# VHH binders against p49116: the designs that were tried, part 173

Target 1, 238 residues: p49116
Amino acid sequence: EGPLLSDTHVTFKLTMPSPMPEYLNVHYICESASRLLFLSMHWARSIPAFQALGQDCNTSLVRACWNELFTLGLAQCAQVMSLSTILAAIVNHLQNSIQEDKLSGDRIKQVMEHIWKLQEFCNSMAKLDIDGYEYAYLKAIVLFSPDHPGLTSTSQIEKFQEKAQMELQDYVQKTYSEDTYRLARILVRLPALRLMSSNITEELFFTGLIGNVSIDSIIPYILKMETAEYNGQITGAS
Below, E stands for the ipSAE of ESMFold2; O stands for the ipSAE of OpenDDE; V2 stands for 0.75 times the mean of E and O plus 0.25 times the DockQ between their complexes.

## First folded at step 9 (VHH)

Design uc32 (framework vhh_brivekimig_d4; at its last look DockQ between E and O 0.81; V2 from the best seeds 0.00; counts 0 for: pae E 2.1 > 2)
Fold by ESMFold2-Fast, scan of step 9:
Structure uc32 (fold): chain B 238 residues (1-238), chain A 121 residues (1-121)
Amino acid sequence: as target 1 above (238 residues)
Amino acid sequence: EVQLVESGGGVVQPGGSLRLSCAASGFTFSSYAMSWVRQAPGKGPEWVSSITGSGGSTLYADSVKGRFTISRDNSKNTLYLQMNSLRPEDTALYYCVKGGYLPWRKEWDISSQGTLVTVSS
């Protein structure tokens, strides 16, 4: 066949809402996060191997891994998003809500631990100076994960994951030939993505969704949108 | 020229049903997601439901989920909204709009006349 990913799959350009408000609010955070989620789904849809799996498999796969893709996107786009500022605003908003709503200590601990794990992950990726090619292949590895509960097309998914791993190895060995252990340092970061709760991510970033719809409902809607319509919606101009 | 014509509104008692229609022309209907948006008296427009171009996927606002069903007939260039278990709060002008759901969309290109739905007191 050809390579799993082409140069077009390396490009990942997030357009932030404008203007940035004087005080960050749930609607601005939600719009920023939603734009990243839509960009991530558009990225996945553009992969020929992903398309070859069929609509039902595509939906099940993205429902299982959207939080991992979203978190990789947060790390990749952390500077463009001013992610540290957004996380600080979320923490402040949460603390104000806790004072008013008398939330349980267990819930507070879970949410704060999630934010800490997210910050640690993004800092680790920044420290490793992960490039655009590496991000594209890491996203492909998590997208083509055959081991999520409820998946039925596991053999083909596993083949695409192995192809992603092989192409990442080839890229790293050629581009960073002097750093023999770089690939290992990158790959050991991935298990942390599965420790982060998708429910907590949804609460932190997607509370302001228009119509109060769930991410689980949005995923099949966006994945089954016609290509021309999808492209038009992302640009907002067509 | 994009033309959208809504019909099927009327007066109904709480718990009743209505089916709205939208006749589309001037564009390749099957290539575009479509949405229903409503505007209650004295309020801004509220997104209700969206459907993909093929009809293969739908999305609903939480306020109407389980009560409303969006559908389309691409052979007739027509969009539908089946409304069941209607409530007084569903009283609004209903508009058909070209385009699907965007989480950040607060403004819709409403150029049609709409169809009035009144849930009787």
Scores: ipSAE 0.697, ipTM 0.859, lowest interface PAE 1.2, mean pLDDT 89
Fold by OpenDDE, look of step 10:
Structure uc32 (fold): chain B 238 residues (1-238), chain A 121 residues (1-121)
Amino acid sequence: as target 1 above (238 residues)
Amino acid sequence: EVQLVESGGGVVQPGGSLRLSCAASGFTFSSYAMSWVRQAPGKGPEWVSSITGSGGSTLYADSVKGRFTISRDNSKNTLYLQMNSLRPEDTALYYCVKGGYLPWRKEWDISSQGTLVTVSS
């Protein structure tokens, strides 16, 4: 029928907690990350095709790809978030844990490598100078991935993904006609998202969640929040 | 004016059960997520559980997960908290609060009297 995404889906404005403290504590990091997570899920929920899949499928889909969506969000909002500063703070907090012998050497290595991969991914996206439309389509491609285990309506999901890909192709062809290989350069970055552990991401950014709830648990809650309340949370007004 | 009135508290032995209720008025109940928070003596408020406006999704603190169940009846403007397998550490004033879960929320706007739950042998 109509396009998968509209101009309304291009807007992706993250509001950070204010003021930014001199010392980025676990609470600030968690709040910042949570705001991004909420924004990402609200974005997904605003897509008619996403809604058409039904609540159960929607929840399963987001549970499967939340880390990838979140990571794309980090890349897109890296400047507003001062992501480098946040990551440095996370490393500093990790150092404290290391000194207390709370982590094995292997685990430390895994976590540090994950942080490095996050930074490199975001840097690579910045170098490509990805615009808001491209981010929107990339997020859609990631969201409508049919290859996650346990999904229902995989045929529909695949169709939506193809539609996202075609719309991205058309956009890039029109907007960047002189750059013949831009589409390929953009798409080739997506596999890097699959190299990142959702568990480690959760441990790094979401350790400070009130009540020690899991991202898995919070996803359906966010997806089913009332629109007015959701908007209030996204803007930090609540 | 928003009014929240909690009831159902009491004294119970460890392992016992209680069901709390909250009667809400002064706002469109179904349009807001609701939460339970509790405050033990000498401690600050602690988030317990939240439920979306439609009742379609619930969240629980790890400390109560598997033991407590939050629910709501929007036709009656009432919030519920079924508490099973109660422990002494569950002893607190329990408050019904308008608003849902926020990952970073440490402060709660408590305007009601709460209902006292005492778990003791």
Scores: ipSAE 0.836, ipTM 0.921, lowest interface PAE 0.6, mean pLDDT 94
Fold by ESMFold2, look of step 10:
Structure uc32 (fold): chain B 238 residues (1-238), chain A 121 residues (1-121)
Amino acid sequence: as target 1 above (238 residues)
Amino acid sequence: EVQLVESGGGVVQPGGSLRLSCAASGFTFSSYAMSWVRQAPGKGPEWVSSITGSGGSTLYADSVKGRFTISRDNSKNTLYLQMNSLRPEDTALYYCVKGGYLPWRKEWDISSQGTLVTVSS
């Protein structure tokens, strides 16, 4: 009962490592992406409905959808993080790997197709001028997706997703009352997120994680991290 | 003042086991994630493992996963590292550190002496 999201869940401010180096490198890209991942996990765990699902369900849910949340975060923060510059640096690195014969042609094709789909998704979201409220509800719809394999409590997850959809509908109709088709244009962007490969996202953005830990291992850790330590990390970043 | 005192190091043959301990004082131990960091001769510090304040989640560097187990006893303000199947490359000074894993935390606030682990035959 009550709204699924409050105004406090709309704020989504990514702080980048400063200054941006003259030449982007694996460490800068990985740190930038990791900050976005942490911000996305913090956002998810702050939602009362998410908390109500219980910790086992929470971990399973986020493991299933983290790449979709991360991709929405990339689109929302594309300007702040200079995403186009980061993707260009990644493409340049891939071209060098071809010259050194380090990657198979099939893998490079898969990775380049993924980069193209990511660029198109981010461009389409920018063209629609999605606002912070709309991003928050879209992330909630993605988070509370009941149709991922292996989830428990799917009935409750579905109810939360329906509530997110209803609140998005109410917001768009009230705020953009003269744009009859805005909700439909926004919602048709979501299926593209399921086409994003978490394996390729990890390769593109999370190469060089300290300790070579996997994203699947980091997610439970971030979700259970003490709030005071997390808040100190956000405010202490420079 | 935060104080961390490591113990349990020693010389052991490859394949052996050791259990490190870290006695913590000067802060509310259960409220903070803790980490083990090691420094091999001639190398920089290397993150090994972290555990949340409650002990509810653990994280391991790939190089030690499956061999090392981090744990804590919040009633004794003590952090542990059980090291099994030790290898010569595990030879290092081992430090406990207040604070958890972050992908960008390359520098750790090491203020203790550490405990030396030597794996040699």
Scores: ipSAE 0.518, ipTM 0.807, lowest interface PAE 2.1, mean pLDDT 87
ESMFold2 (binder alone), look of step 10: mean pLDDT 83; pTM 0.835

Design uc33 (framework vhh_brivekimig_d4)
Fold by ESMFold2-Fast, scan of step 9:
Structure uc33 (fold): chain B 238 residues (1-238), chain A 121 residues (1-121)
Amino acid sequence: as target 1 above (238 residues)
Amino acid sequence: EVQLVESGGGVVQPGGSLRLSCAASGFTFSSYAMSWVRQAPGKGPEWVSSITGSGGSTLYADSVKGRFTISRDNSKNTLYLQMNSLRPEDTALYYCVKGGYLPWRKEYDISSQGTLVTVSS
């Protein structure tokens, strides 16, 4: 009953580390990516339908889809992050690694292919001019994916995904009434998210965490934080 | 004013166990995540573990996961770290700090004396 998402769930404001360094480094990239990941998980935990599934299901869903949510977040926040500059810095680092024989050619090829897929996805979303409501519903469709292995509440998850799809359709038909095929063009972009390796995303954006803590461990920790405590850490207010 | 007092350190053999305690005052303890941070001789501070305000979730550095257990007693304003299967590389001064794990947290407000843990050879 009621809409799956409220107007508060459409708001997605990333606060970047300040000031931006003159030369990008691993720490700045990791901090920026981590802030986006934390924002994405907080967004998910704020949805009443998500809360209704219970903590075990919530953890399983986010563990399965964090890379898809993160990639959608990168596309949505590409301008505020200066994502093109971050990706250029990563490419430069990889090219230097080739020259120094520090990484295998096969691994560098895999990582470069991932960067190109990510850039293509973000460019596609920018060309479609995806708005805040559309991003919110695309994230909801990805979050409520019933087809990940090991999920137990698949029927309820599927119902929430269908509700997200219906509400996205209603929004697009009302807001972009003249563009009959807009919804189809948006939805066909989603399968590409599942071709993105979560391991490569972790290597590119979360290098500062490697050896210290895993994203799989961070997920249940963030999801079980009290709201006031989480808000204090993200905003720096308390 | 936030006050934190660590205790429970000592000298143990490799494979041994210790339980550290942190007595907190000057703030609403149950409303804040807490962390353990250590500093080995000649090294900078290293985050070890965090626990949410309610105690409902915990997080551990990969180097201590499965060996250390963080817990809290909000009725006593006390944080604990149970350390099992201790290794020489666990030798450090251990500090309790207000606040949870944040990937961008570079500096820890270490105003207390800490408690020394020495794992022999």
Scores: ipSAE 0.610, ipTM 0.828, lowest interface PAE 1.7, mean pLDDT 89

Design uc34 (framework vhh_brivekimig_d4)
Fold by ESMFold2-Fast, scan of step 9:
Structure uc34 (fold): chain B 238 residues (1-238), chain A 121 residues (1-121)
Amino acid sequence: as target 1 above (238 residues)
Amino acid sequence: EVQLVESGGGVVQPGGSLRLSCAASGFTFSSYAMSWVRQAPGKGPEWVSSITGSGGSTLYADSVKGRFTISRDNSKNTLYLQMNSLRPEDTALYYCVKGGYLPWYKEFDISSQGTLVTVSS
């Protein structure tokens, strides 16, 4: 069988709302994050191996790993998004909420710790200078995780994950031949993604979704959307 | 050329039910997601629910989840909204629109007359 990913699957281009407002607001942050989430789900949909698992398995996989895919996307698109500016605005808002007693101290602490973990992850990926091929394979490793509870096709998922790992190894060995330990440095970063709460990610980036819908509801909607309509939504939004 | 005609509105008491219909023409209905949006007196349009072109997936605003059911019949080019356990705050003109849920979409292209739903004692 051919490679798990083609050059088409390496392309990951985020189109930001334009122009960036002078003062960041919940709407701009939510739109930017939503565009990245939609791009990430469409990326997953485009993989033949992912489609081969069937609709129910596809939905279960993305519902289990969307936060990991989203976080990898944040790291990959950090410059395009001006992520550091977005995170600074969120921190400023949280500090103001403490002064107004609008949120519990324990909740604010959890949220701040999540932001610090996210910043550390993105900084580590930037320092490693992860390229587009490496990001594509890291996303594939995360997507094809056989160890999430409730999955039904675990042996096939594991096969695709191993294929992703082998193809990443081959790519890194050929492209970065003088850096013998690069692959190990990259892979050791992945466990941190599982320590980040999807509920806190949703609170930070998806507050203000139209209709207050949940990410759990959006996932099956996007995955079952007709391809032509999906493309229209991504390119037709003004 | 796109034409949408809503019907089924009326006056009901709190806790009542209504079924809205939308007859679509001028486009390939089954190829597009459809949405219901409502506009209460003195307020802007509020998104209510969306359904994919095939009917394979649906989304609901948190305010109506569990009470409203969106559905479609592609053979008849018709969109439906079953509304149960109606509340006074559901009082609005209801419009069907071509297009699905978009989390960054601020406005919907409302070109039809809508159907009036009034929930009062």
Scores: ipSAE 0.657, ipTM 0.842, lowest interface PAE 1.3, mean pLDDT 88

Design uc35 (framework vhh_brivekimig_d4)
Fold by ESMFold2-Fast, scan of step 9:
Structure uc35 (fold): chain B 238 residues (1-238), chain A 121 residues (1-121)
Amino acid sequence: as target 1 above (238 residues)
Amino acid sequence: EVQLVESGGGVVQPGGSLRLSCAASGFTFSSYAMSWVRQAPGKGPEWVSSITGSGGSTLYADSVKGRFTISRDNSKNTLYLQMNSLRPEDTALYYCVKGGYLPWFKEFDISSQGTLVTVSS
């Protein structure tokens, strides 16, 4: 059988909103994050193995792992997004909210801790200099996770995850043969993704969504869009 | 040229129901997602609901979720919005637009006349 991912699945190119506003605001941050989320879902829906699982399973998988995919996407696209600048703007907004008594201290602490975890994750990936192939396979490993509650077809999902792990191992061994422990250093980063709250990610990056629609509702809508229409949508301009 | 004609608006009491229709022409209806957008007096346009070209998936603004149902009949080139449990704040001119939900874009190509929905006692 062929590889789980082709070269087209390694390509992951985020187009940022333009022009960048003088001051970062909720709408610019939300548009930037939404473009990354749409790109991440488009990436997932283009994988033949993912398509083979069927619409119901596809929806359940992406609902379970969108935060992990999104966070990997943030790390991969940190430079093109100027993620550090976006996070600084969010922190500034939170500090202003404390001074205006708009949010509780406990909530602010939870959000700041989440931002710290996100920064630590992105920094660790940058230090490892994770390449495009490695990111593609890490995304595949989190996408094909058989251990989320409520999933069906778990044996088939596990088979695809194992295939992703095998292909990542083969790639790393061939490309970084001199670095004996590289694969281990990469894989131990993944558990941290599951400890990050999807609700806090949604609050930080998706507060400006039109209609206050939840990510949980957007997922099946995006996955069932016709390919041509979806491609037109993610170009940024209608 | 894209032509969209809304109908079905009227005056209803709170808790009442209305079904809006949109007759589409000038494009391959089944190939495009469609949306309902409303504009309340003195306010800007607000996205209400979207449906994919095949009708396989729908999306609703939180303010209407559970009360409104979007649907389409591709054989008739017609879009529908079933509105139940209507509230005074649903009072608006309702437009159908070519195109689906786009989470970052608030601009809608509203060129049709719309249909007026008034919810009052």
Scores: ipSAE 0.641, ipTM 0.835, lowest interface PAE 1.3, mean pLDDT 89

Design uc36 (framework vhh_brivekimig_d4)
Fold by ESMFold2-Fast, scan of step 9:
Structure uc36 (fold): chain B 238 residues (1-238), chain A 121 residues (1-121)
Amino acid sequence: as target 1 above (238 residues)
Amino acid sequence: EVQLVESGGGVVQPGGSLRLSCAASGFTFSSYAMSWVRQAPGKGPEWVSSITGSGGSTLYADSVKGRFTISRDNSKNTLYLQMNSLRPEDTALYYCVKGGYLPWLKEFDISSQGTLVTVSS
């Protein structure tokens, strides 16, 4: 009955690893990305509508959309993360791998296409000057996607997505009343998120996870962590 | 004061099984995730497995997945690690630690003596 999101869901503050290394390495990138992923899951866990769907549905939703949430988080936190510097380091590594004949040309092409799509997405969001409320509602729209295979409770998920869309519309029309087409410009950015491969995202940002665990395994573990302990671990981020 | 006491280690042949126990005291055991960490001779600590406070979810290092099972009995303040299909490379001191898996953990708060597991012919 209340709004889908409260003001607490607008706050999204990433705490970067310290100290920053002299040269970017796989472990620093992985830790930075992991902190963003944990912050994103903490954000989702705090939504009453999300909690109401139950643990099995929660796990299925996040497993289906984590790449979309993560990419929105990258765009939102691009400055604090120095994302352009991270991507430049990845590109430089890939170019050196071509010279050393360590990776196939087809694989390098796929990864470079992914990086290009990611840069294009982040640049479009920056150009639109998406604010914190808009990011919160865009994340809610992708989280409450009823069209992923294998989902139960799809009717309720669809209602939450529609509620997110309606609340975003109300916010944009009220806050940016002079810009009649702002909402349309924002929403047409979302389909690009589904074209980005979660497998390539995992390879780029999550290589070097302790124990070589998969994102798919981490998701149910994080979602079932005790609230007090979870909040303690990310206290610098929320 | 947090107190953790590991037991159940021993010498076993390759392919064998062992069950480790960790008796916890000095904190509200059920409110905290717990982990198993091992340290092989001459190597740094390696995270093995974690379990949430309720026991509702578990996570395993790829090297032990399918062979080891972490569990807990909150009524007894005890953490367990069932180790099956043991390999020589599983030889290590095994420690239980207060706290769960985090990708940014660089150090584990190992304050106990551990229990030695030796896998040899």
Scores: ipSAE 0.664, ipTM 0.845, lowest interface PAE 1.2, mean pLDDT 88

Design uc37 (framework vhh_brivekimig_d4)
Fold by ESMFold2-Fast, scan of step 9:
Structure uc37 (fold): chain B 238 residues (1-238), chain A 121 residues (1-121)
Amino acid sequence: as target 1 above (238 residues)
Amino acid sequence: EVQLVESGGGVVQPGGSLRLSCAASGFTFSSYAMSWVRQAPGKGPEWVSSITGSGGSTLYADSVKGRFTISRDNSKNTLYLQMNSLRPEDTALYYCVKGGYLPWKKEFDISSQGTLVTVSS
């Protein structure tokens, strides 16, 4: 039995839409978010342990945790995405909606609280200076969560999660040997991911989807997409 | 070279049905997801449905979900779209396209003539 993740799984490179528009719009935000979502799902699909669970289990796991994976991806890719600028644009739009009485104050409050939680999470990860290896294993811990309602094969999922935790521990202890509390500081950040609403994330980042398709429907489609086809569509060549 | 030939369009009354076909050649059909895209008179192209290369998964625009069924026969290099409960809003030139659904894809590689579907009220 080899390591859960290989060096290829540590690499996580987001290709942003180019050029960046003069003014941020719903289409640019949605395309950026969708590219990150696609990258996150293909990252998960490439893991041998994930493949071994079978397609039905794979779909159930990603449907349960896509918002957690997406949020970790936002934190990891915050600089390349200029995430602070995107969030500022969303906040500005919401404030204008209050002034124009287009949305209820209670709904705007919920959405604003979600944005502030997201900002706090990304800032905490940046302050901890989480590296690419740590992000890969945090994503694996989230992906192999045995405690989502309705899951089958929970014992096998739990074993993969434990393996991810053990390999992260080994890495942190060797790489950051003088910081005895680093692993604890990293792991206590993960519960915050469960407090963020997937419905609000979908509303904020995926409003510009063509065909008005739900993320729930997109997940099994992405997971069963051929790798060559995915690469061809992203790069413009097969 | 990629060649796609659509057929099966026609004139039907609201509530009617049509089955579209697309004959593909010039590439390894089973290795690529395929899509149906339509263009209504005076409007830009609109994505309708996609199917993975293996046929193991499908995706539909909300406007056609429950009414249209995409399928493929990899042994015959043919893509299908079964259209039921047709509405005047479904009136368009229908194209098959090499490639699956991408949330941000506004441009489609449409090089074929398409097949015309007219739903007359």
Scores: ipSAE 0.624, ipTM 0.837, lowest interface PAE 1.6, mean pLDDT 88

Design uc38 (framework vhh_brivekimig_d4)
Fold by ESMFold2-Fast, scan of step 9:
Structure uc38 (fold): chain B 238 residues (1-238), chain A 121 residues (1-121)
Amino acid sequence: as target 1 above (238 residues)
Amino acid sequence: EVQLVESGGGVVQPGGSLRLSCAASGFTFSSYAMHWVRQAPGKGPEWVSSITGSGGSTLYADSVKGRFTISRDNSKNTLYLQMNSLRPEDTALYYCVKGGYLPWRKEFDISSQGTLVTVSS
């Protein structure tokens, strides 16, 4: 019935806040992360297969996978975001907190492990030189995950995931025909996304949200925006 | 030119109710999220509530959740805030704000004069 994703879904352009501050602060980090989350949610909303599942299923899927989707977005936009600089600033802050005994050693260890996992994931994607089509299909594979608890319509979700996997395979085999094992190298990277805590991601990147609202609250809000409203926010046009 | 005019404030006893209105003009009202923000004497602005352009989704500050209801009438270009079970700490100048690039971020451009709500015995 046609491809799962169109060329429009391959385009993923993050607009960063400007200018970058002299010293990184929580407002800049949160603004940058919020823009990436918004772009990621809009990307998911624009997929016809996603729309076909219905609002309740859409909300459940995105609530289950937002951290995986966000982390893929961080890897894809790492250079645009200067992610290495952001993570270095966070690590510096944590190291100072250890020395001053302001945070428990166990908590600092958990956060440092999360940052290490994130850096390793982004480095592995960079080494593989993952392109825009590959990122689009990897995001589709994690979005259409039928194995999250509490989901309905799991058979349809699984069919969309299989379609994403087949289309990724076709693309990789045609584009990187000399690298027979490229698809396998890419797909074995995905399980690492499930090992990363969404709570720690929220703590690192989303401390500047209004009213201390959770990402759980933000996701349904974004997904229920009308297309005209979304376009108005992005373009500033009346 | 974006114009926002708040009304409906007044003096009310604790436990009372008020309904605030905001008349919007100069932009396509239904295409933008709208917010209520308040500023108590001697304090910075505090976000209260947000609503999407369609009215399909709402967000509330923990301090007002369950007591306040945000709504909009796009045919009248009007935003509302129904305030129930009012408390002395709700005393503030209330502003309506047009959504920016990211409507759930804490930083809002307050351009209107606001409407004063005083909760006192």
Scores: ipSAE 0.113, ipTM 0.576, lowest interface PAE 6.2, mean pLDDT 86

Design uc39 (framework vhh_brivekimig_d4)
Fold by ESMFold2-Fast, scan of step 9:
Structure uc39 (fold): chain B 238 residues (1-238), chain A 121 residues (1-121)
Amino acid sequence: as target 1 above (238 residues)
Amino acid sequence: EVQLVESGGGVVQPGGSLRLSCAASGFTFSSYAMNWVRQAPGKGPEWVSSITGSGGSTLYADSVKGRFTISRDNSKNTLYLQMNSLRPEDTALYYCVKGGYLPWRKEFDISSQGTLVTVSS
């Protein structure tokens, strides 16, 4: 059987809103995050194995794992997004909220814990110097997770996940032959993605959507969007 | 040149219904997502609903979900918005917007005149 991913699935190019404002605001952050979410969903729907599972399974899988895919995308696109600058701005806002006693200290602590977990994850990926092929396969492993509650077709999903794991192993062993334990170091980072709350990710990156529309509604819409429409959203040229 | 012409607005009492239309020309209509955006008196524009080029998927603001239905007829280059169970807060100028605009956008390329919807008893 052919490979799970082709070279076209390694390409993951985020185009940021332009120009970048002098001072970061919630609109710029939300648009940047939305573009990354769009790119992630478009990437997933382009995989033949994903398409073969059918519409209902595709929607269920992405609804279950979008936060993990998004977080991997944040790590992969951290430099393009100036993620460290965005997170620093959010932390400063939260610290000011604590000083002004305007928000619950417990909630602010919970959100800051999430930011620190995100920074730790992105730093670990940067230190490992994860390449584009490795990111593509890690995203595939996350996408084809058979263990989310409520999923059907779990045997087929597990088969695709195992295929992703095998292809990642073959790539790493061939490309990084001198680093015997590289694959193990990469894989032990993945469980941390499940510890990150999708609700807190929405609060941090999609604040502009809260109370207006849910990510659950956006996912099936993006997955069914035509390529021309998608390109218009990403480049702003429609 | 891209041209969008909205129609179907009017005055209706709370609980009533209206059907808006948008006639499109100057581009390949079926290749682009289309959106409805509204602007209430004294407020900025607010995204209401989107539909993919094929019509295969739709998206709605939480405030209109279950009450409004977006649809399109690609053979007629026309976009529709069926509005049911109208509320006073739905009072606004309604605009048809060619793709590239979603709930996270603050600014929309509005070049048309829009159609006025007034909900009052």
Scores: ipSAE 0.570, ipTM 0.818, lowest interface PAE 1.9, mean pLDDT 87

